# VH-VL binders against p38822r5to271, part 25

Target 1, 267 residues: p38822r5to271
Amino acid sequence: LSIGNEIKDSFKETHKWVQNNLKWLKDIEQFYRERAKLEKDYSERLSRLSAEYFNKKSSTSVPISVGDTPTTTPGSIEAAGVVAWNEILSQTDMISKDHDQLSTDFENHVANQLSGLFTKLDMTLSKINGFNNDMVNKKDNIYHELEKAKKDYDEACSTMEMARNRYTKASNDRNKKKLDEKEMEMNKCKNEYLIKINQANRTKDKYYFQDVPEVLDLLQDVNEAKTLFLNDLWLKAASVENDLGANVSKRLQAANSVVKQNKPSLN
Below, E stands for the ipSAE of ESMFold2; O stands for the ipSAE of OpenDDE; V2 stands for 0.75 times the mean of E and O plus 0.25 times the DockQ between their complexes.

## First folded at step 6 (VH-VL; framework fv_rovalpituzumab)

Design g3 (at its last look DockQ between E and O 0.32; V2 from the best seeds 0.00; counts 0 for: pae E 5.5 > 2)
Fold by OpenDDE, look of step 7:
Structure g3 (fold): chain C 267 residues (1-267), chain A 127 residues (1-127), chain B 107 residues (1-107)
Amino acid sequence: as target 1 above (267 residues)
Amino acid sequence: QVQLVQSGAEVKKPGASVKVSCKASGYTFTNYAMNWVRQAPGQGLEWMGWINTYTGNPTYADDFKGRVTMTTDTSTSTAYMELRSLRSDDTAVYYCARDEYIGGSYKLPNYYGMDVWGQGTLVTVSS
Amino acid sequence: EIVMTQSPATLSVSPGERATLSCKASQSVSSNVVWYQQKPGQAPRLLIYGASTRATGIPARFSGSGSGTEFTLTISSLQSEDFAVYYCQQYGYWPYTFGQGTKLEIK
């Protein structure tokens, strides 16, 4: 009995633990949604900033003298600087778009997937709990039936003894008949009680040695699945952010290539 | 025979609510999740959500959150979908469809598509 | 969300001929693709799941292939009853999304 109770308690605790872990998925989901919002906000702000300064860009340009001896003019240098600046702003705008993409990626490839994962595992967990309850109810029901059968048997025994005593005191056909009837009833109740004992024992054995362990294993499976999928999503989150980094690097490289062409001297 | 039978066509005014029923038969109702999918005239399929028929726990598509309620009655093996604040673009055929997402009795769920569909319920929203 | 793009929008094929329908995912969905058939005035019918597994009762002339972002439904020899709209659905990412459908019509 003690072992059984411990096992039962183990289920409750394990279930609660898994449930809490699933709730943790919601927290993680929220985290990435918030990150997505930050990225979106940053993207928008950066885009606006880029646009603002792009509109403020100098229109200073000096025509290149077309002559027999073309030479670099100060105006050309200034133009080169403007070109470099335009490229920087352009690439900054592209970077803003990259952040927007990251926002989208966090939403679609991480947060939404966490939500989906939660839904899937929650469904499973709820079902497992439901079945556990069914098993518990079945067990409880058979025990109630057993108790009833026992009570009935005890009562039948008592009534039989009363009948016996009456017959002993007055040995007549009437009392004999009653005794026989009560004995028959007692035997009937005895048989029923024995059947219920057997049934209860089988049910108990099945519950504790088969059903509960199986359910616990299922809970473990849910937890393992959670862990595996969560790991994948964490890796995905890192991947999409790395992609941002790579894109940013490319953008900066492109800008740098133009900047390097902005020469400080006329020669 | 496994089948899903939906309630009849509905005509509603904008702002009203509609509740569509889906009665399941021929299988254990609580072993399969119930999906709701709608299709506007001449358009494609749109997933609205699903419900755990065993626990009654629903999950809704983002586009319908706040306007849709999915419920079940296990005693009658019936799923219900209520859509509120109806507008003209809600005019569509609404389908219930089961899937084995719950994955039987104890096993982890796996999605293999929606294999049984109701006949659809046309909901027309017009002033 | 993942965008499923089906092509062509309309496919005209003669009975007895081979039909090939395409479904492209905006991102890899592994093999988590389902195909449905829908005839006019009817509910969709499940054809393929797991990108390549035929559902119960689906004729052998229907086959699915693909993984990642490219998926194909093939009908080896079109029957008269096969002219319908076909939808793909991905369940690799939440939420599950449908393609816009391909109408298979008789040439």
Scores: ipSAE 0.194, ipTM 0.651, lowest interface PAE 1.7, mean pLDDT 89
Fold by ESMFold2, look of step 6:
Structure g3 (fold): chain C 267 residues (1-267), chain A 127 residues (1-127), chain B 107 residues (1-107)
Amino acid sequence: as target 1 above (267 residues)
Amino acid sequence: QVQLVQSGAEVKKPGASVKVSCKASGYTFTNYAMNWVRQAPGQGLEWMGWINTYTGNPTYADDFKGRVTMTTDTSTSTAYMELRSLRSDDTAVYYCARDEYIGGSYKLPNYYGMDVWGQGTLVTVSS
Amino acid sequence: EIVMTQSPATLSVSPGERATLSCKASQSVSSNVVWYQQKPGQAPRLLIYGASTRATGIPARFSGSGSGTEFTLTISSLQSEDFAVYYCQQYGYWPYTFGQGTKLEIK
């Protein structure tokens, strides 16, 4: 029913909503840290696989059997095919390094930047909450001072009326001086009350028509900043993954060039 | 007047801990983040981390994770930095510095640098 | 982590002359650079933020410029109190990092 109370509740709800949206950044950060971990693990396992098969080839000769007796025949299928296979293994190991780079890129260029974004916006939200608390306290203090000044004026009016009644009943110098004293006190309280009314009116207008809209706009600005920077970080995440794809394609083209030299008519 | 006043110099042995205090005055403590920056003798500045003074949430530089704890006491407007398992190369002047200042209004943040620094606390680590 | 490289390490200049200090980032930090001044036995003093905006109370003889990876602090008419060490700091990429400093000496 009170516009002031609805505005207070609106700030609390909007602040909580913005705070929850900022906490979502931590979930997104964790996702990219987990992606980085997956890429690192894949890189390490792929590198071990490449090394295993490279060592397997070097540990034993692969015989080429003709007829019933096993023999190793130099110079034909194994020599050309071995060059192609070794290149495939070499390029596979380079692809493992490409995934290691993607892991590093997700960590440094995405996850760490999300941590920084949350850190900065969390501090900004804290400042906005402090600003709101200061505005509410200043408004409440001015209203409290007005209420006190009104009470003081009402009491001074009552005291002056008592002094007026005594002077009316006994019109002597003592009662006249007392009445004059109480009128001066009442006029002082009246002036203080009028000053506080003016202060309260100015404070009311500023609070409801300037401060509250400004605070709510600041909360929306935090959410808009979050969205803009998050979009930029998602685009960066896509960019580093595209770079992986380009590097992998380059590795495969190098391997393909060697495989194409392994002509069937020469084997 | 806006001020950051730090605790006095300390001499420590390797393996000990040190806790440096930084008392803020002249401004609303929880409106500004607090950084800790150190400077070894004859060397440049090294960022150690910072703390959100409203929430108490710290963020540490990688080189100090596991050895440093940053805390605040909002009732006394004081920030603390504790560095554990001290080594001789931790000998340095340790500064607190506030940042994340939002100009004369509470508009969307712009970083204004570390605008107010404490006087520094010399920590000497030797046997 | 962004490496901030300052040059020269030491710059000798006479009072009244112009000093130009350089700071290079290992990757783009846009305009997210701060400059500090530090005199012996004192804490650093904020000079410039946003690469080019003077902090409150900083004399007009200090100016900053640059964007991306290269940044410059210029002191157009050196005063005797300007002889100090100057540090750049980036805030465009988490975490924050400082340059190693440039010492400005009287010739």
Scores: ipSAE 0.254, ipTM 0.649, lowest interface PAE 4.7, mean pLDDT 85
ESMFold2 (binder alone), look of step 6: mean pLDDT 90; pTM 0.925
OpenDDE, look of step 6: ipSAE 0.048; ipTM 0.619
ESMFold2, look of step 7: ipSAE 0.141; ipTM 0.581
ESMFold2 (binder alone), look of step 7: mean pLDDT 90; pTM 0.923

Design g4 (at its last look DockQ between E and O 0.26; V2 from the best seeds 0.00; counts 0 for: pae E 16.7 > 2)
Fold by OpenDDE, look of step 6:
Structure g4 (fold): chain C 267 residues (1-267), chain A 125 residues (1-125), chain B 107 residues (1-107)
Amino acid sequence: as target 1 above (267 residues)
Amino acid sequence: QVQLVQSGAEVKKPGASVKVSCKASGYTFTNYAMNWVRQAPGQGLEWMGWINTYTGNPTYADDFKGRVTMTTDTSTSTAYMELRSLRSDDTAVYYCARDEYIGGSYPYYYGMDVWGQGTLVTVSS
Amino acid sequence: EIVMTQSPATLSVSPGERATLSCKASQSVSSNVVWYQQKPGQAPRLLIYGASTRATGIPARFSGSGSGTEFTLTISSLQSEDFAVYYCQQYGNWPYTFGQGTKLEIK
């Protein structure tokens, strides 16, 4: 029984540990949801900023050259600067959209996946615990039946002994019949008790040497699955953020290409 | 016989709340997750969420977060879905469905194998 | 989320003929697809899970196939009771999403 208690405690502790790890998934989920919110906020603010400055831009008129050979004029130079600025603002707006995409990616590809993972593993954990409970209940039930069988047997023995004593005191057909009946009952109870003993022993052995280890293995599987999928999601989170970086770089390059065309001299 | 029996049809006004019940029988209630799926008239199926019947932990679809509450009563093997702030577009048949889910070395989803008969919720002014 | 696209929207087939219904996923979902059948005025019925495994009590004429992004439900010989709307659902990625459905009608 001491070994049994130790094993039982092991299950409890392992279960608790796995449960805590699953709870940790929720924390991680929340982290990425908060990041998503930050990205969304940044996106919106940046977009507004870009729009504001876009509206503030001075209406610099580009000189209209009449003819097939337009010449660069000083006014054209100023216009080039304005064009460059417009491009910068335009690309900034695009960058804001890229941040919005990252927000969405954090939500859909990371946070929601964590939520799903938690739900799935939580359900599995619950089932495992349910199975364990069923096994425990089965064990307990057979022990209760055993106790009952023992009591019945004890009672049958007692009644048989009383019948025996009566027969000893008065050896008549009636008392003999009664003794025989009680003896039969006693034997019946004895057999039942023996059956229950065997059943209880088998159940106990199965529980501690097969069922509990199996349940522990299942808990381990849940934990391993958690780790595996969590790692994938962390990698995914990094991936989507790297994509943002790449997009931002692309936007800046586009802006730079226009800026480089903003020449300070006419020639 | 395994079955899910849902509460009767409801008529609600916009802004009101509705609570649909789903009583399970014929199986161990806490061994299966309970899903809620709705279907607008002439439309497809929309998953609303599910609840862990053992722990009572719900998971909601994003579209319903904040408006839906799923609960269970293990003593009566009954699942409940409450939808608040009802709108006209919430008019639909609402189904509870048991999740055929098996745990093990790897958890597997096997679909929703037992469905309630559905509960029509009509939202009209 | 993963988008499940079913085609065609409506399929007209004669009794006794083969019906083939398609479900396409926007991303790979491995073999994590279920099929449901829904008759008018009834709740959906589970047909196939794991893309190719028939649920309990489902006739052999129903079969599922596919992996990754392409999935097919096949009814080898249509019976009168098979005319219904069919839905696919993926559970390869959270959240689990449904197709829009294919209506199988009598030609």
Scores: ipSAE 0.022, ipTM 0.497, lowest interface PAE 7.1, mean pLDDT 87
Fold by ESMFold2, look of step 6:
Structure g4 (fold): chain C 267 residues (1-267), chain A 125 residues (1-125), chain B 107 residues (1-107)
Amino acid sequence: as target 1 above (267 residues)
Amino acid sequence: QVQLVQSGAEVKKPGASVKVSCKASGYTFTNYAMNWVRQAPGQGLEWMGWINTYTGNPTYADDFKGRVTMTTDTSTSTAYMELRSLRSDDTAVYYCARDEYIGGSYPYYYGMDVWGQGTLVTVSS
Amino acid sequence: EIVMTQSPATLSVSPGERATLSCKASQSVSSNVVWYQQKPGQAPRLLIYGASTRATGIPARFSGSGSGTEFTLTISSLQSEDFAVYYCQQYGNWPYTFGQGTKLEIK
């Protein structure tokens, strides 16, 4: 739900939380792809239904008199009713196309955009993981250098003690010179070890009090971007469905106007 | 040494499947995404998809969606691409390629900086 | 899907001369273009990213330019190793798409 102070020290937990929220985008994408399929299937079936009843029109003839002698076919229906029926069928076919447009809009303006959003944010999350790994590697390198410096110091202490023992047992100029040499090497290693301790302490402080909070802020930025863009896409989904409703209303108004022109005396 | 080493050439019948492996070495596998790109004989490059190697989440190009599966095994630093229901026009060299990641800018793309040697897949009767 | 159209399909140029390769996007991709070089039997090699930034180890004779829909790769003094096929790729819109390639060959 949220990235708080008690989570700032745990990159792994925060990254997984953000990752799970991004994974949810795939489910939402699939929902709109399935909505698009449903609208497409409805459009195709409605268009076929309209076409079927248009075809029945050719077998249900009305008296048409283009010459001097009218003809009447048994089973014919009123001419005014046929005009109104043709308009209802025509507007129904246009409504089928409105649903085809909604299918296209869900796919292009919602589902495909969700796929793009997921890909961009998933890539960004991987880059943040790379930054975290780089910071951990820098910290580990400094700890490796500290371990090396400690080992060197311990070995220098050991060799100095050997030289001290030799000088104690045989106090001559040669043994004194060797002791002095090993004591200088031990002091050099001690100073390097103390330098590495200080570097490691500063690196530890930077890591926990600067680097980790900064990486957690980046993770929070990904989640905030996800939320903002997802909300915009949900509003777009509502908008394209509202556009369908407006178009269907226009089709029905056109059909109604023709139906209202179907007067009883037009036969 | 940074490199991607792919599995060897394959000969398949139409309708079969092929699984190409891509083993990464010399870098931290999960720090870079893995792309799959193919090239039919005498043709250009065609992007097939991308997998996030940290999460294991793939994104497929529309032309391959439903026929391709991209996976990773982070314990072996290996990416896999499986293409099913092979057709003769799937005959191509298949490349894995990582995306370079060296900066902190969002969103920044450095291109595919390291490519595998390619795996020839031949689909014939 | 953004279509990347490269021209010419084949460019014949003498060594030491300048080659200019063109890449046009069907929609604006800002500066989100990459150029690759591919020699026969080899994987592609990254040359340029961000339309104009040379990748590590790429000689200064390679330069890229452009923004929006039109991009160029220029090789200022062709060397024998530069004769290859060159591809542009956009990353300004998903999915990634490649141009069909420009073959650069010895005149």
Scores: ipSAE 0.000, ipTM 0.397, lowest interface PAE 16.7, mean pLDDT 83
ESMFold2 (binder alone), look of step 6: mean pLDDT 91; pTM 0.931

## First folded at step 7 (VH-VL; framework fv_rovalpituzumab)

Design k1 (at its last look DockQ between E and O 0.53; V2 from the best seeds 0.00; counts 0 for: pae E 10.6 > 2)
Fold by OpenDDE, look of step 7:
Structure k1 (fold): chain C 267 residues (1-267), chain A 127 residues (1-127), chain B 107 residues (1-107)
Amino acid sequence: as target 1 above (267 residues)
Amino acid sequence: QVQLVQSGAEVKKPGASVKVSCKASGYTFTNYAMNWVRQAPGQGLEWMGWINTYTGNPTYADDFKGRVTMTTDTSTSTAYMELRSLRSDDTAVYYCARDEYIGGSYKLPNYYGMDVWGQGTLVTVSS
Amino acid sequence: EIVMTQSPATLSVSPGERATLSCKASQSVSSNVVWYQQKPGQAPRLLIYGASTRATGIPARFSGSGSGTEFTLTISSLQSEDFAVYYCQQYGNWPYTFGQGTKLEIK
């Protein structure tokens, strides 16, 4: 009985633990949603900033030299600088878009997947709990029936004894008949009680040696699934952020290539 | 046999609400999630959400969040979908569909599609 | 969300012939694809799940294949009752999304 209670408690604790772990998924989901929001905000702000400075372009005068020996003029240099600046701003705008993509990726590839994962595992967990409850109820029911059977048997025994005493005091046909009836009832109750004992024992054995271990295994499976899927999502989160990094790097390289063409010398 | 029987067609005005019922029979209601999918006339299928029939916990598609409520009555094995603030583009046939996502009774779930569908409920939003 | 694109929009095939329907995912969904058949005035019917597994009661002439982003539903020999609209659905990523459908009509 003590061992059984411990096992039962183990299930409750394990279930609660798994449940809490699933709630943890919600926290993680929220984290990535918040990150997505930050990326979106950054994207928008960066985009606006880029646009603002793009509109602040200073007018440049580029003298055009026509002749056999074209020469670089100061105006040309300034123009080159403006070209470089425009490229920087353009690439900055692209970077803003890359951040927007990351925001979307966090939402779609991480947060939403966490939400889905939670839903899936929550359903499973609920069913596991339901199964456990069914088993517990079955066990409890048979024990209640057992108690009832015991009570009935005890009462039958008592009644039998009374009938026996009456017969002993007055050995007549009436009392004999009554005794026989009560004896029959007692035996009936005895048999029922024995059946319930056997049934209860079997149910108990099945519950503790088969069902509880099984449900614990299921809980473990849920936890393992959570871990595996969560790991994948973490890796995905890193992947999409790395993609941002790669894109940012690409944008900067593009800008740098133009900047390098902005020569300081006229010759 | 396993079947889902939905409530009859509805005609609603814009801004109104509609509540569609889906009665399950032939199987243990709480062993399967219930999905709701709609189909506008001549259009494709759109997933609206699903509900854990055991706990009553719903999950809604983003497009319907705030306007849809899914509930169940386990005593009658009936799922309900309420859509509020109806507009003309909500005109569609609404389906309930059983999902064995929970994976039978107590095993880890695998999604094998929506294998049992209701007959559909036409909701017309007009005037 | 993952976009499922079915092609062609309409496929005309003669009875007894082979029909091949395509479903493309905007990103990999592994083998997490379901196919449904829908006849006019009826609810969809589950055909294939897991990209290639036939649902219970589905005739052998129906087969699904593919993984990642490319999926195919094949009907080896079209029967009269096979002319319908077919939908693919992905359940690789949340939320689950449907293709726009392919109408299989009689040539």
Scores: ipSAE 0.113, ipTM 0.637, lowest interface PAE 2.0, mean pLDDT 89
Fold by ESMFold2, look of step 7:
Structure k1 (fold): chain C 267 residues (1-267), chain A 127 residues (1-127), chain B 107 residues (1-107)
Amino acid sequence: as target 1 above (267 residues)
Amino acid sequence: QVQLVQSGAEVKKPGASVKVSCKASGYTFTNYAMNWVRQAPGQGLEWMGWINTYTGNPTYADDFKGRVTMTTDTSTSTAYMELRSLRSDDTAVYYCARDEYIGGSYKLPNYYGMDVWGQGTLVTVSS
Amino acid sequence: EIVMTQSPATLSVSPGERATLSCKASQSVSSNVVWYQQKPGQAPRLLIYGASTRATGIPARFSGSGSGTEFTLTISSLQSEDFAVYYCQQYGNWPYTFGQGTKLEIK
């Protein structure tokens, strides 16, 4: 009987543990939403910065002219530097787009997928709890009926003993008939009690050897699914950030190649 | 018989709110998620969100976050959807629809679709 | 999010003939597609789940197929009650999304 309560407490503790692990998914989701917001803000500010300096460069551009006898002019070194600066600004604007893409990817491919995972697993956990409640209720009802049958049998035994004492004290036909009636009633209660014992033993075996292991297996399945899908999403998060890094590196290499062509021979 | 019965049609002014009810019968309310889906006149279906009827935890579509609240009352087997700050383009039929996330098996990840729908509630937003 | 595109927007077919409705996902959803039927003034009715499994009580003339990004609903011998709007829905990626619908009309 006490074992039944210990099993209920074990399910409750395991269910709570799984539920807390699912709640952790919401913290991870929030982290990636905040990362997305940071990347979006950086993208917008970087884009505005490159536009500001493009406008500043445009308003201060030095005109270059060529005459009838073209040679290298003082404006040639300034023009080469402006070409390099334009490339730096252009690649910086492309980097701002790369960060905007990372923001979108974190939101769509990581945070939103974590929200979906939580929703699926939370409902599954609720159904597992319903299954557990059904199994516990079936077991408890059978034990309640057994206790009632035992009480009925104990009362019939007491009544029969009273009738036996009366017959022992006064051995007449009336007392004998009463004793026989009470023995028959006691035997009927005994048979019902034995039936309930057998039913309770079968229910006990099913509960402890089939129902409890199945419920705990289902809880373990939820936790295993959480871990597998979460790992996939963490790997996806790393993948989209690695793509950003590769793109930024390519932007800078393009800018560097233009900068290296800015020769100082006219300085 | 498994059934979802929704509250009657509503006429609202812009800026008001509406709360639609969805009464479930013929099944165990907490074994099914409750979805809310709307359909503007002559348009397709738009998913608004989902509520876990056992825990009461809602999940909202991004376009409705901040304006929608989904709740349940398990003692009456009733789900509610409240949409606030109504606009004329919120004029639509609003459906509740249950889904059995796992069916008869608790193994992940089965999805059987929204198998029972309410009759719909027309919400008209007009000056 | 995944866009579900249905084709054609309207399909005109005679009773007793076969209808084929298309649904295309913007990225793979494996077999995670559901089909619904909706008649005027009624709620949608579940037809097919898992791309190809008929829901309980759905006549055998309805069948679904496809995986990945392309899915079809086929009605092999149209009855008068089959003229309605049909929607696909994906559940392979968050959030869940619907196609815009295909109206099946009597010719």
Scores: ipSAE 0.005, ipTM 0.533, lowest interface PAE 10.6, mean pLDDT 84
ESMFold2 (binder alone), look of step 7: mean pLDDT 90; pTM 0.924

